# VHH binders against o26223: the designs that were tried, part 260

Target 1, 191 residues: o26223
Amino acid sequence: MKLLWTSQHIKVTVHIDGKVSKMDVLEAIKTRRSIRKYQDREVPEELIDKILDAAMCGPSAVDERPWHFIVVRNREMLEKIPEVHPYGAMVKDAPVAIIVCCDSSLEKIPGFWVQDCSIASQNILLAAHSLGLGAVWTGVYPLEDRVEGIRRLFSIPEHVIPFSVIPLGYPAENPGTRDLFDPDRIHLEKW
Short names: E, the ipSAE of ESMFold2; O, the ipSAE of OpenDDE; V2, 0.75 times the mean of E and O plus 0.25 times the DockQ between their complexes.

## First folded at step 16 (VHH)

Design R16 (framework vhh_vobarilizumab_d1; at its last look DockQ between E and O 0.77; V2 from the best seeds 0.00; counts 0 for: grease 25 > 24.2)
Fold by ESMFold2, look of step 17:
Structure R16 (fold): chain B 191 residues (1-191), chain A 120 residues (1-120)
Amino acid sequence: as target 1 above (191 residues)
Amino acid sequence: EVQLVESGGGLVQPGGSLRLSCAASGFTFKRYDMAWYRQAPGKGRELVARITSGGTTNYADSVKGRFTISRDNAKNTLYLQMNSLRPEDTAVYYCARDAWESYIDSFDYWGQGTLVTVSS
């Protein structure tokens, strides 16, 4: 086990199964882009496990942890997703997709599940990026036709709400750098 | 309200050049990704070039090396320099505000378009 520390940043390198992952968290947040073109290359189950581990590390309202995840690798199912989720056309070209769902029976504070599942979805994007993968969040909830279509396609029960569909794979594009910092959005002390 | 106004289109001979401009208003131009699209008669609208708020550019394969997208953030203006024009570049060219990072369908803001005709 090897742990590395620096005075400028606290970076922890942990050797798990011989793999080393090292990316500054601010770099990951700033450089993550939506990726909609993927190499014809499978994503190992090990990487999906790491991504979902990261997804479940997010905070949730009163620690309710309402999230469930459907991992979709079946080609026929991936090809059907655009039929009920037309703005997710790139999903058919992805080697794998993750559907983030809320089990409403786990809600303790009504309505906060949207924030909870949003946190999990963003963690999926960042974890994928840190592992050399590209991903994109395609919105399902609260668009009723998309929610119903995805629920029907994956046999999701009525009390479980599909929130997002996140295709991912090794990237085949680079959308580039952005300059998004806007000081006018920052208010000191009060509005 | 977001407004995009293209100009600079016209008739040009093969091998010629044109520079398209797009005047933008109603939003903080420098913080948004921008793009040019084109639509030939009877065809779908296709991406020509994009430029991010950070200055990264991407081009359709059909125009690489011939077209250059650029922006002047002080003047809220997007440009497309088109060199070595070919008859197949004939299309209506649209300025667009690109929503690459939208997790739902973008509210695509398009200009009215400017016609480029390449013929001898």
Scores: ipSAE 0.647, ipTM 0.804, lowest interface PAE 1.2, mean pLDDT 89
Fold by ESMFold2-Fast, scan of step 16:
Structure R16 (fold): chain B 191 residues (1-191), chain A 120 residues (1-120)
Amino acid sequence: as target 1 above (191 residues)
Amino acid sequence: EVQLVESGGGLVQPGGSLRLSCAASGFTFKRYDMAWYRQAPGKGRELVARITSGGTTNYADSVKGRFTISRDNAKNTLYLQMNSLRPEDTAVYYCARDAWESYIDSFDYWGQGTLVTVSS
């Protein structure tokens, strides 16, 4: 049967600390948590590449795909982020951070880059979780002081807008699971 | 409107116990993560204990094994059972709707606080 060969392309398999685990999409979405404490361990380049591949696979308004990403591993640079981003204090303790940016020269429809960069940011969080890593989205846009601070710190051109800073690493905390399904927020046929 | 009302604070001797309560209204309590914070004189506000909507609990190292956070979703009430109290536990205790998953800083909502004094 065709089903036998296609099953090899359906499985999601993650190698975590030498162990093989399987996480389906719904499990990944429901169990992902913000992680702000990281082990003193390097994140392999291959995992960052997989995360960024996933980031670019989100839907985009008029398929404009305005995303650009800065990967920061330099300890001196990571330690400077809290000076321009007060919510980013945990970034200095992470082995790596991804800065999600919008290149406004790629924008085809005004304003929708915010949704595009939000989708990319969430895909980074989900992909990191599926690969056994922890991450947290720290907000930059639309706070003008943070936008300009990050721009200057990383030599970002004027036509490029820093959107979010996402530190990631192997998790050193477990916030646990949530039960968020609220039927009162669902309306059938009409409000 | 979201409202959190703490109660159960008071004066207790070292080694004693207190149970704090927080009555929540204005939101679907069972679907939100909740926390207890405290602030001692001259110090910043610090996390004491956290409980998720799924029932997972987390504690500050200073209170592990002595304090227990719990919730009653039918009564929309959060609790903090405080045992083996020490003078260092003296603080105003705050109930909070926990914004752990916030991608921007700031807690959603805080109560008015309840004073716990541990001394003779």
Scores: ipSAE 0.738, ipTM 0.842, lowest interface PAE 0.8, mean pLDDT 88
Fold by OpenDDE, look of step 17:
Structure R16 (fold): chain B 191 residues (1-191), chain A 120 residues (1-120)
Amino acid sequence: as target 1 above (191 residues)
Amino acid sequence: EVQLVESGGGLVQPGGSLRLSCAASGFTFKRYDMAWYRQAPGKGRELVARITSGGTTNYADSVKGRFTISRDNAKNTLYLQMNSLRPEDTAVYYCARDAWESYIDSFDYWGQGTLVTVSS
């Protein structure tokens, strides 16, 4: 499956609050919610490509970019993920999932890959949301059982560490908006 | 320490109403999503209603139009107004701090629960 990386800027009009508006980055961040229910609707490959492009745009330690992505559309495989990932129950209902992995052989400075893969994972979530999709971060690392389960299921080499499983689809739920700003977590000049 | 204390449960006749309260402490209440769950005898715990920190509400289909979740941030209190109660609403009702955005597991803080019995 040749992932045709077409950098086409798809103007995704996301209906936020009943208005067709172009979602800016702040809007995407503020309105993003974990989505665990999906429509019975396929996600176009073009959208996945855009999401993966976004996933690779984040910073990484010394620009090491240790991330790899497994795109899973096979129904049988999607249905097996919950067997090894207890928090991944919703994956079986998603049309597609992205598994974010780290190739440890690409690390220039050990340990920062967690941050790198986290950034990639978050970018996936934000990109998905901005494109009108719903997604949820289901943590794999550092839970050993989940790491090994996903590794075995997808025949992932030992030097590659599965980090997260992110199911995606058109949302079939709306968790609503949050207000999480906490000024008590802001310190000026010093603690 | 996070604490949630439910109150307002009791015996009510079918068609009756109850209002549950949940007193929250140990965290910044206004910054968290909150929810009501219930567990009927012999059944699993189920979501009844959820309210986000932004005030958005969601309900289980079984209680839509009958139950209303609300919050008073100044009082650190969550409410569940239950109208048109049915025998099938009989359950222990739990207040929970919602962990919808957890990427590890669904980990909610729970109260001890309050029993609601709907019976003629």
Scores: ipSAE 0.382, ipTM 0.724, lowest interface PAE 0.9, mean pLDDT 90
ESMFold2 (binder alone), look of step 17: mean pLDDT 82; pTM 0.828

Design R17 (framework vhh_vobarilizumab_d1)
Fold by ESMFold2-Fast, scan of step 16:
Structure R17 (fold): chain B 191 residues (1-191), chain A 120 residues (1-120)
Amino acid sequence: as target 1 above (191 residues)
Amino acid sequence: EVQLVESGGGLVQPGGSLRLSCAASGFTFKRYDMAWYRQAPGKGRELVARITYGGTTNYADSVKGRFTISRDNAKNTLYLQMNSLRPEDTAVYYCARDAWESYIDSFDYWGQGTLVTVSS
């Protein structure tokens, strides 16, 4: 495994402890948890780029891919999010947050942008987890006061709808594991 | 409807012990993660302990080694054994169905609470 550092401060990171790099897809899905406490440690831009790449790889209704993303690292801006999102208090303590938005001008089928932005949001959570980070989805849409507040705070145009705010960072908590398989919710052939 | 009923709170001296119980009804208890939260006077509610339906436990640092969460799926009952109690453990204790993964922040499945007072 290699850690490379250049004079331009470009770092190539290979996971030395093997924990993140050895997580397969099923394990990532099953062990991902919402994380609301973060270490005082910056998240490299390279990891944010990988997360956003993963976010854009989800299925999309008629492949409309209406998502846009705002990456927020500015501490003053992060500290203002709880003012317009009452239950987003943890965002101010995160090193970075991603705001998932829908550009309604890209919408080909009315209403399906919600599913598209939900898929993008979940991909952000899974990608973050696979990279050794923790994240949490904090709901914005369809709560009109939160939509309007986030729009004003980040100068989001009228044709763009803020969908979710996802703070992320290196985790400072471990909520443990879940075993969620419930065979009573599976119906064979018919209800 | 989901219903959670706590019991077992009371007045105890520092160093004492209490066992809290939570009777659950209105859902398939054995399929849900459960938790204990507490709220001290003038403070927000904070997580004390979690238990998955598979039996995995997690504790707040302030109670680790002193409190034990357990469950009895046959009786639909959640327990919190509290040992070596301290004045700072004084709070109303709430049984909760675990909504940690909610992406909408106002998600409550809590009981009425039981008061624990640690004082001499």
Scores: ipSAE 0.518, ipTM 0.792, lowest interface PAE 0.9, mean pLDDT 86

Design R18 (framework vhh_vobarilizumab_d1)
Fold by ESMFold2-Fast, scan of step 16:
Structure R18 (fold): chain B 191 residues (1-191), chain A 120 residues (1-120)
Amino acid sequence: as target 1 above (191 residues)
Amino acid sequence: EVQLVESGGGLVQPGGSLRLSCAASGFTFKRYDMAWYRQAPGKGRELVARITKGGTTNYADSVKGRFTISRDNAKNTLYLQMNSLRPEDTAVYYCARDAWESYIDSFDYWGQGTLVTVSS
């Protein structure tokens, strides 16, 4: 049974190298890394519900909120994802994956669903990181072969577009920090 | 376009040392994070060491204290100093431009690799 989280106040803690700490937003953004190796340990339904709640809190064009999510825990289904998604080889080793989808019937303005689903995908990655999990965004849209492969594998209707596949788990690797600030990309007042 | 050429591999005895080099071209080397990966026979590629554009380093637990990653931005060159080598370090070593955060697999910025064999 899924454990549904509500918009009630909760306590959030981050587990880092076996230690418990609080993570601020800037720290979460700067320290989140793609994780492709996972412990052989299930992710509680409560954490998935918290992640999905965060995913739905992103900005959306004219508030259309076109996102739908498929939560995949079935190992046989996870093992089939690499057959239709070459970059998704690590998904078969994850305890769970989230497929971010767009329901085109919810579109109010054409094309902005891509931004909406990108925002939802990034929020999943950040929320997972804040909860001590690792995740990686594996791209589906706009690659037609991957879109159709994922659609067929998960019986996704024609009016729904699979956007990304995000495996999640307790991390079994630490790729370290990154340093991406580039002042040459900042223009003051004009180009 | 992007070219990464590794060198410095070879045969050494356990306890020996090697220095690997990676010559980079086709991009502005100084603005990118760089990494060394390795692949032993019958195994997948694994991260060995990473260095940010600012010089911050990170190492796999198996090599921490023995290997040192460094860079020379004037020469567009990445280095891996390997000390106290063990038989389990035997692998092809790959230089990579950091595409770790890529959500698409269309551009693989890997070099050709250089073989390191640790045996007598």
Scores: ipSAE 0.541, ipTM 0.785, lowest interface PAE 1.0, mean pLDDT 86

Design R19 (framework vhh_vobarilizumab_d1)
Fold by ESMFold2-Fast, scan of step 16:
Structure R19 (fold): chain B 191 residues (1-191), chain A 120 residues (1-120)
Amino acid sequence: as target 1 above (191 residues)
Amino acid sequence: EVQLVESGGGLVQPGGSLRLSCAASGFTFKRYDMAWYRQAPGKGRELVARITHGGTTNYADSVKGRFTISRDNAKNTLYLQMNSLRPEDTAVYYCARDAWESYIDSFDYWGQGTLVTVSS
């Protein structure tokens, strides 16, 4: 959590209804939904720190931990994301977005960084939900036009691959819960 | 495989009402979020209304208070009740198995659409 947080010169105090979700893990997994509408409320840096801490706690192939994160709060930059990511239209309405990246110089085993960054992305979604926030994973990799568009927009080096863009904020919608358990997809002992 | 068949479109006067239906087959309807989208000539598809598998509804601001989305899981059918219709509601209306949890938003199953024309 580097220059973005450490270079801030002014403390802005925003009154936030900081209800920590009293969910167990199964409840959090089952009730997390993609959220694309956000309240006009700032997300405190402290909550982003907790989310990123959780993101880095996922399993990683050969413990390569290739993930890097860009935290975007600048409205002008958020408004430019839909220009290079057409299905990320909701990003411009979010108070903050996290870009999950792979630093290929950290890769120990080819190709497994995709799973690592997927795990980090899902942990961001679950952590945000547990903290009373809403978020959505918008896909970047492996769509080359989106990868290069995001790279160009955020001055990302060639050895770093943008994987996903995750806008987040306090939710302004409730898509309800899902009931997805399908016993026909479970095979005991053999197919 | 997945089939969505819309019906109920037509020509109505401003202030009139129409009820659209979407017959779904080829998937377990009750387990999927469903949506209505529309596309006016020369414009992209826009979301009109969503209904989750649990029954929670969401509406575009342009139709809120005038349109009502509902579902009948026993009949595998999605509905859109459209009241107080305006000329700007003129569009082809599409039923979609809304891939709400998709991290690639463009990956929806779509019907062929039903035309709604609001004109006097």
Scores: ipSAE 0.541, ipTM 0.794, lowest interface PAE 0.9, mean pLDDT 86

Design R2 (framework vhh_vobarilizumab_d1)
Fold by ESMFold2-Fast, scan of step 16:
Structure R2 (fold): chain B 191 residues (1-191), chain A 120 residues (1-120)
Amino acid sequence: as target 1 above (191 residues)
Amino acid sequence: EVQLVESGGGLVQPGGSLRLSCAASGFYFKRYDMAWYRQAPGKGRELVARITTGGTTNYADSVKGRFTISRDNAKNTLYLQMNSLRPEDTAVYYCARDAWESYIDSFDYWGQGTLVTVSS
C-alpha cells in the first residue's frame, strides 16, 4: 500500500522551480541526457506521482495500457539490483528507482506491450528531466537472466514481465548537449 | 567496417606530456559522442574523459586540470592532451565510441589501445 511508504497520511506541498517546469517539449527532448550520478537528496512523492502520470499518457496498442510500475525507495533493495543487473551499478546510489512492468493479463494484441513499455519508459525520462531530475533507462527485457533476477528480487508474479529499471534523483553531473540530426537517414517519397 | 585506431603512446618521465590520437572510420564521426578510457595493470577500466557531439567535455577527477580531450570532425580524429604526467597515469589508453545514451550497457566499438608508461 502506497500510504505505508509515507510516514504520515499528511499532504506535503512541493514547490518546483518555475523555469524548469516551463521547458518546452522540443527543448526537453533535445536536452534530456542519461544521468547516473545523483545528489544525496530525497525526491518528493509528489514529483514521482507527476512522472508516473506522464508515463501513463503515452499511446498504447489498441489502448491496452499494460504497464504497471514498482517504486523502490528501500536502500537494501536498491543495493541488490546490481547483483541481478550487472550494469545497473548506479541504481544503488539513486534515492529512488522505478521498475516498468507489463501485466500480460492486460495484453489485447500480442507483442505490442514492448512498444507500450518503451513509450512509458521514455515518458518517465522526459518528465523527470522537465521537473529538474535526472534518470537513466537500464535495460531488462529481453535479457532473460535480468528478467528473472528482477522478478525474484521484487516478488513479481509470473504473468508480469519486468521491462526496465529507471533510477532517478537530482542530478550530480551534466553530460552536456548533442547534435544528432543526420539527413542521410531521411528519404523523401521513397527509399 | 567501424574502426578506431589509437596512436601517440610511449615512455615519458614524470611531469612530461603526451598527445594521444584516435583515427575513426566507418561511421559518421561528428554525430557520435566519444571517450577515452584507460586500464592500468591489475585494475579495472576507468573513464578518463568524454566529449559530446555538441563539444561539452567531462573529466575524471584524477585527471581534471591536467588532461584535455578534443575532436576534429573534419579529420574524424579524437585527441587526448596529457600534461603533468604521473606514474599512476601508466595504463593502456582506449578510444571509444561513447554509448552514454545506451539503454543496454555496452560500448559498440573500442580501439586496440595505446600504452602509456610514466617512469624514470
Scores: ipSAE 0.654, ipTM 0.804, lowest interface PAE 1.0, mean pLDDT 88

Design R20 (framework vhh_vobarilizumab_d1)
Fold by ESMFold2-Fast, scan of step 16:
Structure R20 (fold): chain B 191 residues (1-191), chain A 120 residues (1-120)
Amino acid sequence: as target 1 above (191 residues)
Amino acid sequence: EVQLVESGGGLVQPGGSLRLSCAASGFTFKRYDMAWYRQAPGKGRELVARITIGGTTNYADSVKGRFTISRDNAKNTLYLQMNSLRPEDTAVYYCARDAWESYIDSFDYWGQGTLVTVSS
């Protein structure tokens, strides 16, 4: 899809009982869960575009924005991911996956691309959740065998580092939400 | 504090069945996702089956249709029913308190393991 509007003109909505509502940010953060089972249902391209727009809106070191994304819908390619990523078995059952990559040629300050790509990955998870989809972050970097396996599988050039593989789809499970607030981890004024 | 104690392993003929149990203590069992992993001789550790707080299950392709993971929250116990066992199922089986939100391999509390040997 050709995007004629900037991210500021894109509306994100949740439909509940026929009403249009917007999930607030805190609700999205607190209720997002990793989802590894998906309905046999296609994810529209427009939702992927919205998710990737959100992914690119994260902060990055000196605004280097080194991220590139590979969108994988091809069933044969999705089925090969578990062969190079042993804990990515759920990927072959997903209708689509996003591979988050770092283009090292875009790096302006050494080493901060890991944080940049982590931010992009989390934004993908939150955006997917806000749009009624489920997703899970499956780690690639810094495990050399997974990095090289994914690179070879998707013809990724040597100056580009695959960071994470995120399968997503309409959720077919509900793990519920967790309350993880621990005040013992908060220190006032000093340790 | 956290303890996971596996039982039910042993020697079994190909085509046989075993039921593994894992007794959990030292944490609120019903609030954690649980998993079974295995490590076969000469191989890395692999996820066999996972069960969420809500009872949703996930299985490795090699065991789908043959193994069933289940939990009893009242007894703080995790189970793995293994049917139609094959020699390649020979491994040490580990009960784990699963790190459902992990973005890498699930590394959480592990039991001592129980050996399953499938041979004629």
Scores: ipSAE 0.481, ipTM 0.794, lowest interface PAE 0.9, mean pLDDT 86

Design R21 (framework vhh_vobarilizumab_d1; at its last fold request DockQ between E and O 0.56; V2 from the best seeds 0.00; counts 0 for: grease 25.1 > 24.2)
Fold by ESMFold2, fold request of step 18:
Structure R21 (fold): chain B 191 residues (1-191), chain A 120 residues (1-120)
Amino acid sequence: as target 1 above (191 residues)
Amino acid sequence: EVQLVESGGGLVQPGGSLRLSCAASGFTFKRYDMAWYRQAPGKGRELVARITTSGTTNYADSVKGRFTISRDNAKNTLYLQMNSLRPEDTAVYYCARDAWESYIDSFDYWGQGTLVTVSS
């Protein structure tokens, strides 16, 4: 047995029971919060790869998969984002941000790309949370000034539409838990 | 329509205490996170304290240990107990419905405020 070997490591490596061993998916959905303060700590490329893998697992209209992702780590570029996207002010303090985009040349059914990119964006938030990271979705589309500003800043082609900017990092805040269940929003059989 | 009505402000000496109240109506109070903000003359509006639907609280560093936020969901009322008041706490205090999870900026709902003056 290696000096660093533990039974926990083996269970993580050979986990085959179909459960999410680190965090149950319902728990992840219910406990995820928007995180806007981050530790001064880099996010490994491996974690970004896992997050983007999860993002691409979402369903899409007729399986069109219109999404593209720009991973931004360059400090100068991160600091410029608030100049064209003021609601993303916390991006300047993040070690990394992901820009979710639609490539309209991949769109098969007009207009469904918004749902497609929303699914990918939410999956990024959940995957980041499950990996011990904090993230926040900052909306770009359909605010025309923000779409054009982000497109210009990152040299995004005219047929590609920036949808959201998602800064992420190791969290430096804890917003706490909520109880939001509202049975009045549930309608059985009809309205 | 959403209505937030603050009360309990006034003039108080340094070291004194005040309790602010906020009466909420026009929405299901218990299902929303709530907050107190304040705005001193010539300054921007700043967060003082937050409380979630489940009772978890967060405070600005400048008020930790002196202020306590609480809520009574049965009475649709938010409170701020302010102890050990300092001249720097002089401000208009606003009750707000918290929009922490908004993915786009929106103007959240604010009351008209209640003035707290700490002097002498």
Scores: ipSAE 0.637, ipTM 0.803, lowest interface PAE 1.0, mean pLDDT 88
Fold by ESMFold2-Fast, scan of step 16:
Structure R21 (fold): chain B 191 residues (1-191), chain A 120 residues (1-120)
Amino acid sequence: as target 1 above (191 residues)
Amino acid sequence: EVQLVESGGGLVQPGGSLRLSCAASGFTFKRYDMAWYRQAPGKGRELVARITTSGTTNYADSVKGRFTISRDNAKNTLYLQMNSLRPEDTAVYYCARDAWESYIDSFDYWGQGTLVTVSS
């Protein structure tokens, strides 16, 4: 007896600067990599809108959808992020960054906003990849110094919690692919 | 639990070659991306080369065409073949279990290092 994993491929067609590419969902998930080096090339607003639309399509606890997003294109502001986020040095070199936030006034069930904002962050990474862009999730919450640093830098109200900072752009590196399937982590019927 | 043990460093003349090895234990080696870093006296650590679980490789511009990273998953061993060595390659070389996909900074596991000195 053996464990057999098969996938049904669902293809997505994307327009990128007048060019068309296709990537199925499983391919997008398996080939997405963190990208920290970007071309000196602007990202169109249309692509950011598509990414944020995808970010808001994730599941949410009791459908509370507590996420808010700040889109940062201002070079001076991007250059200040490493001052409050020590491992966010790559952000200053990105053409744009998205800050994922939780509006705690929208929270209906305690604590699940972390999962909701995690889902939104991962959807941003996958959507960016599907559109020919590269991105990386740099963690903010639950590190109190980073939460307050980002809050002050972007004038974020006290009831809103910055969760992650995601720089993105056209990739200038290729980290390659990974083989991560581990059948020892799969248990049938019981632990 | 994670243990990385480097070997193969030493003194070599400019233009010479060395092969570094890294014996890994305490984790499923074949499931992790691996890297070599180096640190010269008075400088910060810099990435030299990366290799993914699928065998794709990336190199720092300073070593492209001269160094080759490789892995042997059956032996849980990472290698760095260093050719055409230059005095500026003098550094302590560190093996690392690469945390490239970490969303909370860099949590690389590093070995104790092996010294490479390029000098006449």
Scores: ipSAE 0.670, ipTM 0.815, lowest interface PAE 1.0, mean pLDDT 88
Fold by OpenDDE, fold request of step 18:
Structure R21 (fold): chain B 191 residues (1-191), chain A 120 residues (1-120)
Amino acid sequence: as target 1 above (191 residues)
Amino acid sequence: EVQLVESGGGLVQPGGSLRLSCAASGFTFKRYDMAWYRQAPGKGRELVARITTSGTTNYADSVKGRFTISRDNAKNTLYLQMNSLRPEDTAVYYCARDAWESYIDSFDYWGQGTLVTVSS
């Protein structure tokens, strides 16, 4: 039985009308793309709150949830981020950025905070996408220069480690969909 | 080792056509988005076209309607059909493995490029 996987073109109908069509989680995951160009449009605080709520819903080591979030809207600060974060050039064009950090003083098991912050960061991306926003994960940790740059710029305490910078905004580009399923990467029962 | 080898460049008259090819090796070609870039003399490298793993394409405004990016996954080959060529299309064209979804500095793999000269 040859399962003809008909490529159902999921038409992401961006309903212009204010009803945030509830994107299901699989759709969000499959259709999410990094967005590095943004409209000249502010992101409502309500959406940021929803995104941050999602960011805080992931699992963490010992359920410690060591993450902190810096929400940056100040234009001057957004414009300074690329100076210390070379991969963050698009941040200057975003209406808002979230810096995901870890309070290392909360860490109970060393090293797992990276996973914790990664989960939080990914949830931010998915939530943003589901809300009709574009975002991109720009890695800070473990690049020392970026970590220290962001630390200095935002006066982040030594025990708090900046992990990622995620600019967000209404998307001004469409990178298109991807098909990334690779059965060759799946091993049943044994490698 | 990731290898990208461009071919098909050359001299063409304005209004002419060329088809570029990029032979990819050293990675699972079908897994990656691919792109064409070009660099004109004295200018920076610019994106010309992208094609995703699903076949979605994007073009620079300057080449829209004239250029077509395509891929043959069975042949591990990326193509760029260039029609209605203009002098301003003169550049070295580079094939790239797209790293759009990288959360760190884009380690784009590039070929050596192929020169396209559009001149009367």
Scores: ipSAE 0.721, ipTM 0.855, lowest interface PAE 0.6, mean pLDDT 91
ESMFold2, look of step 17: ipSAE 0.584; ipTM 0.787
ESMFold2 (binder alone), look of step 17: mean pLDDT 83; pTM 0.833
OpenDDE, look of step 17: ipSAE 0.518; ipTM 0.789
ESMFold2, fold request of step 18: ipSAE 0.627, 0.606; ipTM 0.803, 0.798
ESMFold2 (binder alone), fold request of step 18: mean pLDDT 81, 82, 83; pTM 0.831, 0.828, 0.831
OpenDDE, fold request of step 18: ipSAE 0.716, 0.693; ipTM 0.849, 0.849

